# Designs tried in a protein design chat: VH-VL binders against q978t4. Part 20

Target 1, 133 residues: q978t4
Amino acid sequence: MFDGSDLKNLFSLDGFLKTIQFEPEYIREGEISIIVPLRNNLLRIGEIMNGGAVMAISDAIGGLSAMTYPGIVNQVTVSFNTEFMRPIAKGPVRFISRVDRIGKSIAYVEVLVYDGENLLSSKSTGVYFLYRS
Key: E = the ipSAE of ESMFold2; O = the ipSAE of OpenDDE; V2 = 0.75 times the mean of E and O plus 0.25 times the DockQ between their complexes.

## First folded at step 8 (VH-VL; framework fv_lerdelimumab)

Design q1 (at its last look DockQ between E and O 0.05; V2 from the best seeds 0.00; counts 0 for: pae E 14.5 > 2, placed apart)
Fold by OpenDDE, look of step 8:
Structure q1 (fold): chain C 133 residues (1-133), chain A 118 residues (1-118), chain B 109 residues (1-109)
Amino acid sequence: as target 1 above (133 residues)
Amino acid sequence: EVQLVESGGGVVQPGRSLRLSCAASGFTFSSYGMHWVRQAPGKGLEWVAVISYDGSYTYYADSVKGRFTISRDNSKNTLYLQMDSLRAEDTAVYYCAKRASFRYFDYWGQGTLVTVSS
Amino acid sequence: SSELTQDPAVSVALGQTVRITCQGDSLRSYYASWYQQKPGQAPVLVIYGKNNRPSGIPDRFSGSSSGNTASLTITGAQAEDEADYYCNSWDSSGYHLGVFGGGTKLTVL
């Protein structure tokens, strides 16, 4: 079963994601929540979280949430769209991924991002191609 | 109603070990991270350790790192703190605290006193 | 590691307003939480986030932040507000490590 250490390991195997510090909040079938401290390496000018960072982390956990299902051994992003509702100036930042639909080879995932005030800051929709065992 | 009840405190000599427990009720224990916070007599609060909802993530204050181990049994709704190589400066009331939606503590136990003395 | 600093003691006259301030670099990135502790009792959360009060906390308690500071304000201090107040935040130098201020003893005159 997928757990927090699995998430850490998977992130550590990625050249980019290994630089991201996070705390697993919960992992369920089709759902992942992580807490990301708002560090300087994630900030753009104006001390606001970098939008690209938001998207990258969102995409990562979005794909991983699909892998929480039995038999899913890998996934790749087909498409990813993000809407930003408000800037993130205070952390920690919570990323919550939920699989809305999972088929034989495609998964549809929603990722919500909340700032330190627990206000919805971004919403993403991801489509992932699935590899099954 | 959320309840956290610490136990296991007592008097122990330096170098010895002690295990604290925190019995949780009134909420889905397995869904939340838990913390230990201590307070030496007449002193302020000191963060000690955190454990994630499933136990796969733990971190410690430098003052206790390598000596203390935080763990949990979600089937028993219990949080633990194994304290090894105890020192006099570890003397404190030890509180278990529930993580809220983010990193603050919405509920605390009443604490259990640990006294390390020769 | 990150540190939070508070004045060790402050006083307020009954019915007056007092502000307890916490300072630290982590407060630039995180909201503080505030805890009230009376003698022989466990800490109680009184303020968290931007300005949120848990259920049961009087509305005379409020929170604010600016730069590397966070403040707890009691507007119309009552005798029962006499207590120690601790701010809390987190150190992001490594992974999340909890950190408390040194505490402020509030005396109500």
Scores: ipSAE 0.223, ipTM 0.778, lowest interface PAE 2.0, mean pLDDT 92
Fold by ESMFold2, look of step 8:
Structure q1 (fold): chain C 133 residues (1-133), chain A 118 residues (1-118), chain B 109 residues (1-109)
Amino acid sequence: as target 1 above (133 residues)
Amino acid sequence: EVQLVESGGGVVQPGRSLRLSCAASGFTFSSYGMHWVRQAPGKGLEWVAVISYDGSYTYYADSVKGRFTISRDNSKNTLYLQMDSLRAEDTAVYYCAKRASFRYFDYWGQGTLVTVSS
Amino acid sequence: SSELTQDPAVSVALGQTVRITCQGDSLRSYYASWYQQKPGQAPVLVIYGKNNRPSGIPDRFSGSSSGNTASLTITGAQAEDEADYYCNSWDSSGYHLGVFGGGTKLTVL
C-alpha cells in the first residue's frame, strides 16, 4: 500500500520537488496530509511562501492522492486552480489533499493549505486524468 | 510473504492452446494490476500483457495480440493467460509479475515453461 | 517508441566498478527499474526509481539517470554479481510497465 516512504521516494525523483523537506502526517485512500517546514528556499521576496511553491506542492499531493486508489498507475494534471487567501509567513505549512470524486478516467481533488498558526491560507481544486492498470 | 505460483505450462504442438494460471497469496490481489512476462530460451525478457486490478482494462504486446487473452478471478486470487494458436516463437518461460503501486515489478513468480514444437 | 537499449555484455574485474547503461526516450519522463537474473532463476529487483534499493540488496548497487539514459553501477564487484541485468521503464502512455531493455550479461573476471 502507498505510504509515507513511497511519498518521500516520489518527491526525491522530481527535479524540483526533491529540494522540499517534508514529513508525511497521514495517508489514507483518497487523502494525503504532509507537513512542510517553511525554509528559506520556499520564500519569495518579502519573506512569504512562494505562490508557485504552494501550487507545485499542492498539485503534487493532489495528483498523488488519486494514486492511493488501487489500479491507478499514473495521472496527469488537466486543470489546477489555486485561491491564495492569506500570505503564508509562518511555518510549518500543512498541505491536505482529498479526492472528492474519482471516476474511470478523471479524479476531482481539493487541496487545503494551512500556515503555522493553522489558518487556512490557500485552497486549490484539481482535475487529473487517470491511467489505470 | 508474497507468493506467485505459475502453472499450466507444458509441451504442445503448433496451433494448439494452453491456459496458464498464477496463484497469488500474501497481498490483496484485487488491489493490483498483474502482468505476464516471458523469456524465450537464451533470450531476454519480453513483456506480454497486463490486466487492471478489476479486470476492466487489458493490453497486449503486438506479438501476441489476437491470440492471447489475459484474465483474472479476484475471488480465487488467480491470474490467467489463455494462449491460442500457439507458434514455435511462443516457446518461453512465462512469469507472472506483480506491479508495485508505482513504476516497477516488486514480485515475480518462478515461471512455467511452455514449449511449442512438432 | 518505448524501446530501451542496453549493451549486450560487459566485463569487470573482481573488486572493480562497472556501469551498465540503458537508453531510451521514455527515460526522459520515467525512471528505470533494474532487475538481476541468474541462470534458471526469476528476475530480482535491485534498483527502482532513480536510486532506491529494496531491502536485502547490497549498497554496492546504485542507480543514476541523466537525460534519456539510466545507469546501474556496481562498486566492488563480487563473483555473485555475475548475472544478466535488465532495465525496465514505465511506458509513456502510463498504462503498464511493459518495456524491458535487451539485457546486459555481466561477467566478473
Scores: ipSAE 0.006, ipTM 0.523, lowest interface PAE 14.5, mean pLDDT 86
ESMFold2 (binder alone), look of step 8: mean pLDDT 91; pTM 0.935

Design q2 (at its last look DockQ between E and O 0.59; V2 from the best seeds 0.00; counts 0 for: pae E 3.1 > 2, grease 19.7 > 18.9)
Fold by ESMFold2, look of step 8:
Structure q2 (fold): chain C 133 residues (1-133), chain A 118 residues (1-118), chain B 109 residues (1-109)
Amino acid sequence: as target 1 above (133 residues)
Amino acid sequence: EVQLVESGGGVVQPGRSLRLSCAASGFTFSSYGMHWVRQAPGKGLEWVAVISYDGSYKYYADSVKGRFTISRDNSKNTLYLQMDSLRAEDTAVYYCAKRASFYYFDYWGQGTLVTVSS
Amino acid sequence: SSELTQDPAVSVALGQTVRITCQGDSLRSYYASWYQQKPGQAPVLVIYGKNNRPSGIPDRFSGSSSGNTASLTITGAQAEDEADYYCNSWDSSGYHLGVFGGGTKLTVL
């Protein structure tokens, strides 16, 4: 049920995430993949992707991947950890979130980030508290 | 074997409309973004439009924005281009093209000719 | 496109090496892909990323990139390499593969 239109709408309504342009690549139960153009507003000095931007986008789609399951009406981040394995100097940047485990109240999620040549560049793990209908 | 077959081209007067179709086979159509690219006779390639795998994202070249509409029907494995308010400069062979993820076009149709003349 | 610039034409003697260049600001942030087009035919991908060659493309085709420039090199050019060559990349706004170079006609002498 949760699709690319839902994802676009949620980003557009967020005060921060509305600045992030992206294309949904695919959405499945427990998995979201998006493509993010590496625009100037995502760069830090030194012309690589801002680490905070990587974390913010990863956290957003990580939490939203739980929303691909039926019965979940909201989620909030409990913890989030990112390893920056290599700088992202060229895009587009692909973010893939995958729910590793989902229970009644908690989801465990992994987010992988690939640079413009499809090289794994960062990995995040997140824990999200779930609100169910 | 991946195949893309365009249809719907023809001769039309300026200001009129035309709808192109691209029938896809040999791959999971609903998993990939699709593009239209055109080529005026004797000229280079010009990108026209993109649509995401589920149709939730569409973007157009400035030259066609507001006049052309890209769409897809994943149940029929078909990509469409609705061309309204056609102009002589829209005369071209129109190709549908499949992306390999977001990095390049791995498959192209053979094209369909659209001629816009008075 | 005004975003990606290619020379309109280049010639190479049979068996010699030729480079076809593509320049634009977007190439600082995105790799180019290269397409070969013979008369009356659809384009065919020959190089993507920095230097990746699809299956079935001869190893005489290679790619390189530096700064705002991407290059397609044909080593030991053959008669069948005579074609138009286009570079393609994301546009400067970052919306997908939205820009092509103007094309380079390669003549093999």
Scores: ipSAE 0.494, ipTM 0.845, lowest interface PAE 2.7, mean pLDDT 91
Fold by OpenDDE, look of step 9:
Structure q2 (fold): chain C 133 residues (1-133), chain A 118 residues (1-118), chain B 109 residues (1-109)
Amino acid sequence: as target 1 above (133 residues)
Amino acid sequence: EVQLVESGGGVVQPGRSLRLSCAASGFTFSSYGMHWVRQAPGKGLEWVAVISYDGSYKYYADSVKGRFTISRDNSKNTLYLQMDSLRAEDTAVYYCAKRASFYYFDYWGQGTLVTVSS
Amino acid sequence: SSELTQDPAVSVALGQTVRITCQGDSLRSYYASWYQQKPGQAPVLVIYGKNNRPSGIPDRFSGSSSGNTASLTITGAQAEDEADYYCNSWDSSGYHLGVFGGGTKLTVL
C-alpha cells in the first residue's frame, strides 16, 4: 500500500526494481523516467539487453507511474504488450513511462525505452487496474 | 550560462572531516543528477559519487564508500560532499559535474583543492 | 570494477590527424564520452555518444567506437588542442560507477 505522501519511496514499493540499479531521472504526476545502466546481468547472447528485462522494468515503472496520482494506493497489471523496434546494444537505457489515460479503475500507460544512442528501442502499452483509497 | 562553483577545499589533517559545496546556476538544478569527480595532483580523473536529481539515490566509488556522503539542497541549488575520515590519498582537486541528458558530464566546475597532510 | 585504458602520451604534428583510443569492457555496452583538460583548467566535454560534439567544439573533433574500444580523433590538429584527454564510461559489471581512462597527454608538434 502506498499513501502517496512521498514519491521518493515509490520505487521501494517494487521488489524487482530494488534489484535493478538505476537512477531516477524524474517523477511527475503520470510520468516516470529512469536511467538503467546496461549491466551484464541484463544482457543476453549477442551482448544486447534481455527483452524480458526490458519488459519487466517497463511494466514496473508503468504501474508505478499510475500510482503518482493522488489516491492511488495500489495497482495490478491487467495487460502488457511490448514491441521491440531494435536491439539494445548500448546503454545506458532510458525508460519513460507516461499515463495516457486514467479512469476510476483503469489506467492506460505507455512506456518508451531508449538506448544509449537515444534511439527508441521498445514501446510498451500497459493496462493497470487501480486501487484507490 | 551554466555555472558550477566548488568551495570548501583546504588543508586538513588525516582523520578529519571536510565539507565541500558546489553552487549551481544557469540550469534547473533539481532536474539533473550531479556527480563529484576528483583529480589527485598530477594524476587522472577519478569518479567519486553520484546523486540523483532528488537525492533519493546515491552511489559511491569503493575508495570513498563509507567515508564520503553526497547530498544536495535543491532549494539552494547546491551540491555537497561530506568527507569524513580523510586520508592522504584523498588529496585532490574535487570537481562537481553536471549529468547531461544522458550519462556524460556536460559541465564541470573549476574545482576546489583538498589537501590531506600531517 | 571496469577499467578504461589509454596511452599515456601521444604526439601529433600541427595540421595532422591523431587518434586517441580508449579500451575497456564497458565500452562494449557504452559509448564513451571524451573530455579535454588543459593545465590548471577543468575538464571540458568534447565528444559524447556515437559521434556528437557539444556546441562550441570544433568539427575537427570526432568520435568512433568498435568492439571494446572508443576513439577520439582530431583531424587537423591545432596548437590549442594540446591537452590531456580522458575517456569516460560506466561500469557494466559491478556497481553503478563512472569510469575514467588514465588520460592521454597530447602534444602538438
Scores: ipSAE 0.627, ipTM 0.889, lowest interface PAE 0.9, mean pLDDT 93
ESMFold2 (binder alone), look of step 8: mean pLDDT 90; pTM 0.925
OpenDDE, look of step 8: ipSAE 0.419; ipTM 0.835
ESMFold2, look of step 9: ipSAE 0.432; ipTM 0.821
ESMFold2 (binder alone), look of step 9: mean pLDDT 90; pTM 0.926

Design q3 (at its last look DockQ between E and O 0.54; V2 from the best seeds 0.00; counts 0 for: pae E 7.5 > 2)
Fold by OpenDDE, look of step 8:
Structure q3 (fold): chain C 133 residues (1-133), chain A 118 residues (1-118), chain B 109 residues (1-109)
Amino acid sequence: as target 1 above (133 residues)
Amino acid sequence: EVQLVESGGGVVQPGRSLRLSCAASGFTFSSYGMHWVRQAPGKGLEWVAVISYDGSYKYYADSVKGRFTISRDNSKNTLYLQMDSLRAEDTAVYYCAKRASFDYFDYWGQGTLVTVSS
Amino acid sequence: SSELTQDPAVSVALGQTVRITCQGDSLRSYYASWYQQKPGQAPVLVIYGKNNRPSGIPDRFSGSSSGNTASLTITGAQAEDEADYYCNSWDSSGYHPVVFGGGTKLTVL
């Protein structure tokens, strides 16, 4: 199990993320940024990114963001809410996750998603239960 | 000033190996993804490989997959391309290119020539 | 993988306007970046995004996009603009992250 000692391997902890192609852009304590190309498997009718994909990726990196803190060895989503400001028609897509608050057993995370025009396209708020070593 | 300087090119026989280097300066190397792009004589640009800022992710063109390995040493501000099982069609000028903030290349090296010939 | 196509050669009279077009499915989902390459030199970024010019690039260079196409326009071509121009985009097919057009040789008459 992940013990927080190697952030480089953080992305390998999520099997879903392994199924999508993305480039890590930034990772530090409490923050993760990735660049996701708009692959065909991420598109719905109208050549717009699938909203479920946006949410799934957002949730995944949101949880991983909480695991960037020392002593956090696992986490599970308690709640996840996404607001869509505009459809994503242009890529690549930047996902930025930030831990706003971290307590003993709960973390509050914000995930912002920007399209290829650098326009805010979605905003998510995630709550995660934390497992500590 | 951003500088990218490729080296390691030369003449080799088919089946041999070469290792290219790209020395970077003038920017925070460890913060950016890097790419290799090649250009055969008299031909167009062909993307070869990409490596993320921390080396955790690597992707290759089908034409070089399984033969080429991209890597980096952020402590040395250097990008590498290990080229194994070289073929005549690998003959090209090899450029290292800096990924910009998003989806383009804002800086290129002057390139190093690799010639694969029997 | 996705392909980007562009005319292999175009010409423009000195002081006139020329448009170099790139076409490909990926351009529906991405902006193109454009690179100028002169003989014996490395490519130089001239346009990226919706219509952004890097510092040092003359304002006669502009970019546009429509549907599955992207275009580089030179308004008032100068002799020094004679070069090869390549479009570039990310691949939306899922195979490669980056793809280049075949290049367009621009001759200034």
Scores: ipSAE 0.650, ipTM 0.878, lowest interface PAE 0.7, mean pLDDT 93
Fold by ESMFold2, look of step 8:
Structure q3 (fold): chain C 133 residues (1-133), chain A 118 residues (1-118), chain B 109 residues (1-109)
Amino acid sequence: as target 1 above (133 residues)
Amino acid sequence: EVQLVESGGGVVQPGRSLRLSCAASGFTFSSYGMHWVRQAPGKGLEWVAVISYDGSYKYYADSVKGRFTISRDNSKNTLYLQMDSLRAEDTAVYYCAKRASFDYFDYWGQGTLVTVSS
Amino acid sequence: SSELTQDPAVSVALGQTVRITCQGDSLRSYYASWYQQKPGQAPVLVIYGKNNRPSGIPDRFSGSSSGNTASLTITGAQAEDEADYYCNSWDSSGYHPVVFGGGTKLTVL
């Protein structure tokens, strides 16, 4: 089963995501939760979290949550939409992905992002194409 | 409701080993990262180590790296600290602490005393 | 600096208001949490986030933060509030996720 070591390894191999330190909070079938320190490399001017960083991290764990199911060896983003509901000024930042529905070729995923006071700060929906073994 | 109970403390000579345990109940242990925090007599709190929920990564304070090993057994709801090559400066009460969802410690054990003396 | 700095001691007259401060670079990016420790006891969480109290913590305890500083305020201090108080935050400068302040001994006169 896909675990926190797999998640760490996949981030470390990515040219962008390797700069992001995080701690897996839990992983279960269809759900990933990670905690991300709000370091300077994730901030935009105005000292809030960069919206692109929110999207990139959300997309990454959203797609990877599909890989918590057996038989799925890869995934690619088909569509991804993020609603930025409030600025994230303080961390740590929690990202929680949940698979809403998974079929043969397509997974529908939701990602919720909470700031350092557990206030819901963004919500994303994603559609992922699945590669199976 | 939530309980954390440390055990395994005692008096040992420098250079010896000791293994601490923390029995957890009242929450889903396998869903949380767990920490050890120590307090030397009359001193402040010093963070020692963390282990992720599934044990996939571990981090240590510089003062204990290479000598201490944090581990967990999720089937037994138990956190461990293996302490090797103990030194006098390791003398402390060792607390097991549960991290809450917002990365603060909402529950602490009562601690177990480790005394390292000749 | 990754350190959190607290005054080592502070006094308050019974029934008066006291503020315990904590300073550090990590507090620009993270909220502090505050722990009360009475002699011979484990620490107890009294404030987390900006100003949240766990169940059972009296409403005389409050928190605030600005810039690199977090504060714990006790309004109408009681004898049982005499304790050591530790601030705690995420350590963004190193590999461990947690840093504690040195602690403040509160004496209620």
Scores: ipSAE 0.056, ipTM 0.690, lowest interface PAE 7.5, mean pLDDT 88
ESMFold2 (binder alone), look of step 8: mean pLDDT 90; pTM 0.922

Design q4 (at its last look DockQ between E and O 0.81; V2 from the best seeds 0.00; counts 0 for: pae E 3.2 > 2, grease 19.5 > 18.9)
Fold by ESMFold2, look of step 8:
Structure q4 (fold): chain C 133 residues (1-133), chain A 118 residues (1-118), chain B 109 residues (1-109)
Amino acid sequence: as target 1 above (133 residues)
Amino acid sequence: EVQLVESGGGVVQPGRSLRLSCAASGFTFSSYGMHWVRQAPGKGLEWVAVISYDGSYKYYADSVKGRFTISRDNSKNTLYLQMDSLRAEDTAVYYCAKRASFDYFDYWGQGTLVTVSS
Amino acid sequence: SSELTQDPAVSVALGQTVRITCQGDSLRYYYASWYQQKPGQAPVLVIYGKNNRPSGIPDRFSGSSSGNTASLTITGAQAEDEADYYCNSWDSSGYHLGVFGGGTKLTVL
């Protein structure tokens, strides 16, 4: 029952992520999809999306996709790796996180990022430590 | 097969309220963001408001912010626009529009006319 | 009223090619979609993304973009193409997908 309102609230409470404007697209057990407008604060010199911004947003929704399962009350990043496959010059940018495997204490997550023409532009893998109720 | 049917338009005096409805069919309504777009007589299209698939995100044009409220009932496949403090410049045909993905509208309703006149 | 600028009217001879343009700062960072509207009717999507046509839209319709300009091209214009054409894109100033051009009336001669 984790929904877009929960996601909005969690971003708004974070000192870093509260500056990230987005629209929730879909949330399912093990999957979060969000739409992120490509705004000035996300660009680097050369007017493409900042690689650090890609990583930060990907990490955030990657970890939060574990929260779509019942009984999980928090998570922290153990490792995170991003492959930048194409520059993102036009938005909106879609981030899709999917839990590949979830165990008692560890979740393995993949995050895919698509540019404004729906071209796959980056892929991340993450490992998250889970806190359960 | 996709249908969007607006209703609730009519003639109303300035300062009064109206509630528009948009009945959706032929697609999974709860999976898509929905918009209201209006067109004053003889004028172009003017975007009014958006609501995300689950209602968790809403945004309004400056011209209607604070007066209009967009909402949805996913159990009834219905989009709503509550219009308060209506003004003469709100006179328009109001369309509901389905967003296919994040950057275009693939289906539109037939529109419902709102006339605000003394 | 609109952050996207279109010429208000364009004419084309039957069977000839016409280009309708849409200009605005947001188009540097977002693609435009294009809508056809005939009198008394709701708008109909004709082009989205860079150059995608929905099912049922003739292949004489195409789209392109360069810099801050998006274009709708109709090759071999037909009488039935006479309509108003609107571009739409994301707002660059912080609200959602909701910027329409002022519309272009296409007259087929």
Scores: ipSAE 0.409, ipTM 0.830, lowest interface PAE 3.2, mean pLDDT 91
Fold by OpenDDE, look of step 8:
Structure q4 (fold): chain C 133 residues (1-133), chain A 118 residues (1-118), chain B 109 residues (1-109)
Amino acid sequence: as target 1 above (133 residues)
Amino acid sequence: EVQLVESGGGVVQPGRSLRLSCAASGFTFSSYGMHWVRQAPGKGLEWVAVISYDGSYKYYADSVKGRFTISRDNSKNTLYLQMDSLRAEDTAVYYCAKRASFDYFDYWGQGTLVTVSS
Amino acid sequence: SSELTQDPAVSVALGQTVRITCQGDSLRYYYASWYQQKPGQAPVLVIYGKNNRPSGIPDRFSGSSSGNTASLTITGAQAEDEADYYCNSWDSSGYHLGVFGGGTKLTVL
């Protein structure tokens, strides 16, 4: 089964994601939760988290959550939309991805992001094309 | 009721090894990260190591890196700290601490004393 | 690595208010948690997050933050509040590294 070591390994193989430090919180079939420390390289002016960083990490775990299902060997983002409710000024930041629907070739995923106060800071909806073995 | 009970402490000579255990109960052990924190006699708290819920993530303080190994057996609800190449400065009460939902320790054990002396 | 600094000792008269402050770069990006430790006992969480108290902690304990500092305030100090207090936060290096302050010994006069 897909585990935290797999998640770490996959992040390390990505030129961008390998720069992101995180701790796996839990991994289930169709669900991934990680804790991301708030570092300077993730901050924009005003010392709040860069919105692009939020989206990039959200997209990453969104796609990976689809890969927790048996037989899914790869995925690519078809569409990704993010709504921001509040800026993230304090960490750590929790990213929670959940597969809402999975078909033969397409997965629909929701990603919720919480700040250091455990307040919902962003919500994303992703659609992913699936590659099966 | 959450309970954390450390064991395995004792008196050892420098260069020797010792393994500490922390028995957890009262919560879903496999769902939480666990930490070791130590306190030398008359000194402050010093963070030692962390392990994620499934053991896939581990990190150590520089002072113990390469000598200590943190691990867990979720089937036994037990946290471990393998301490090798012990030094006098490792003398301390060792606490296991449960990570809360975020970034603090909501429960601590009573600690086990490790004394390293020739 | 990062560090948190605390005054080693402070005093407060019975019934008066005292503030224990923690300072460090990590506090710019993280909340502090505070732990009370009495002689021969394990640390006990008293404040976490913006200003949250665990169950069983008296409401005279409160937390605040500003800039690179975090503070624990005891409003109406009681004799049983005499203890060592430690602040804790994440390491600003970006790893799950717990950082503790040096601790503050609170004496209730």
Scores: ipSAE 0.765, ipTM 0.911, lowest interface PAE 0.6, mean pLDDT 94
ESMFold2 (binder alone), look of step 8: mean pLDDT 91; pTM 0.932

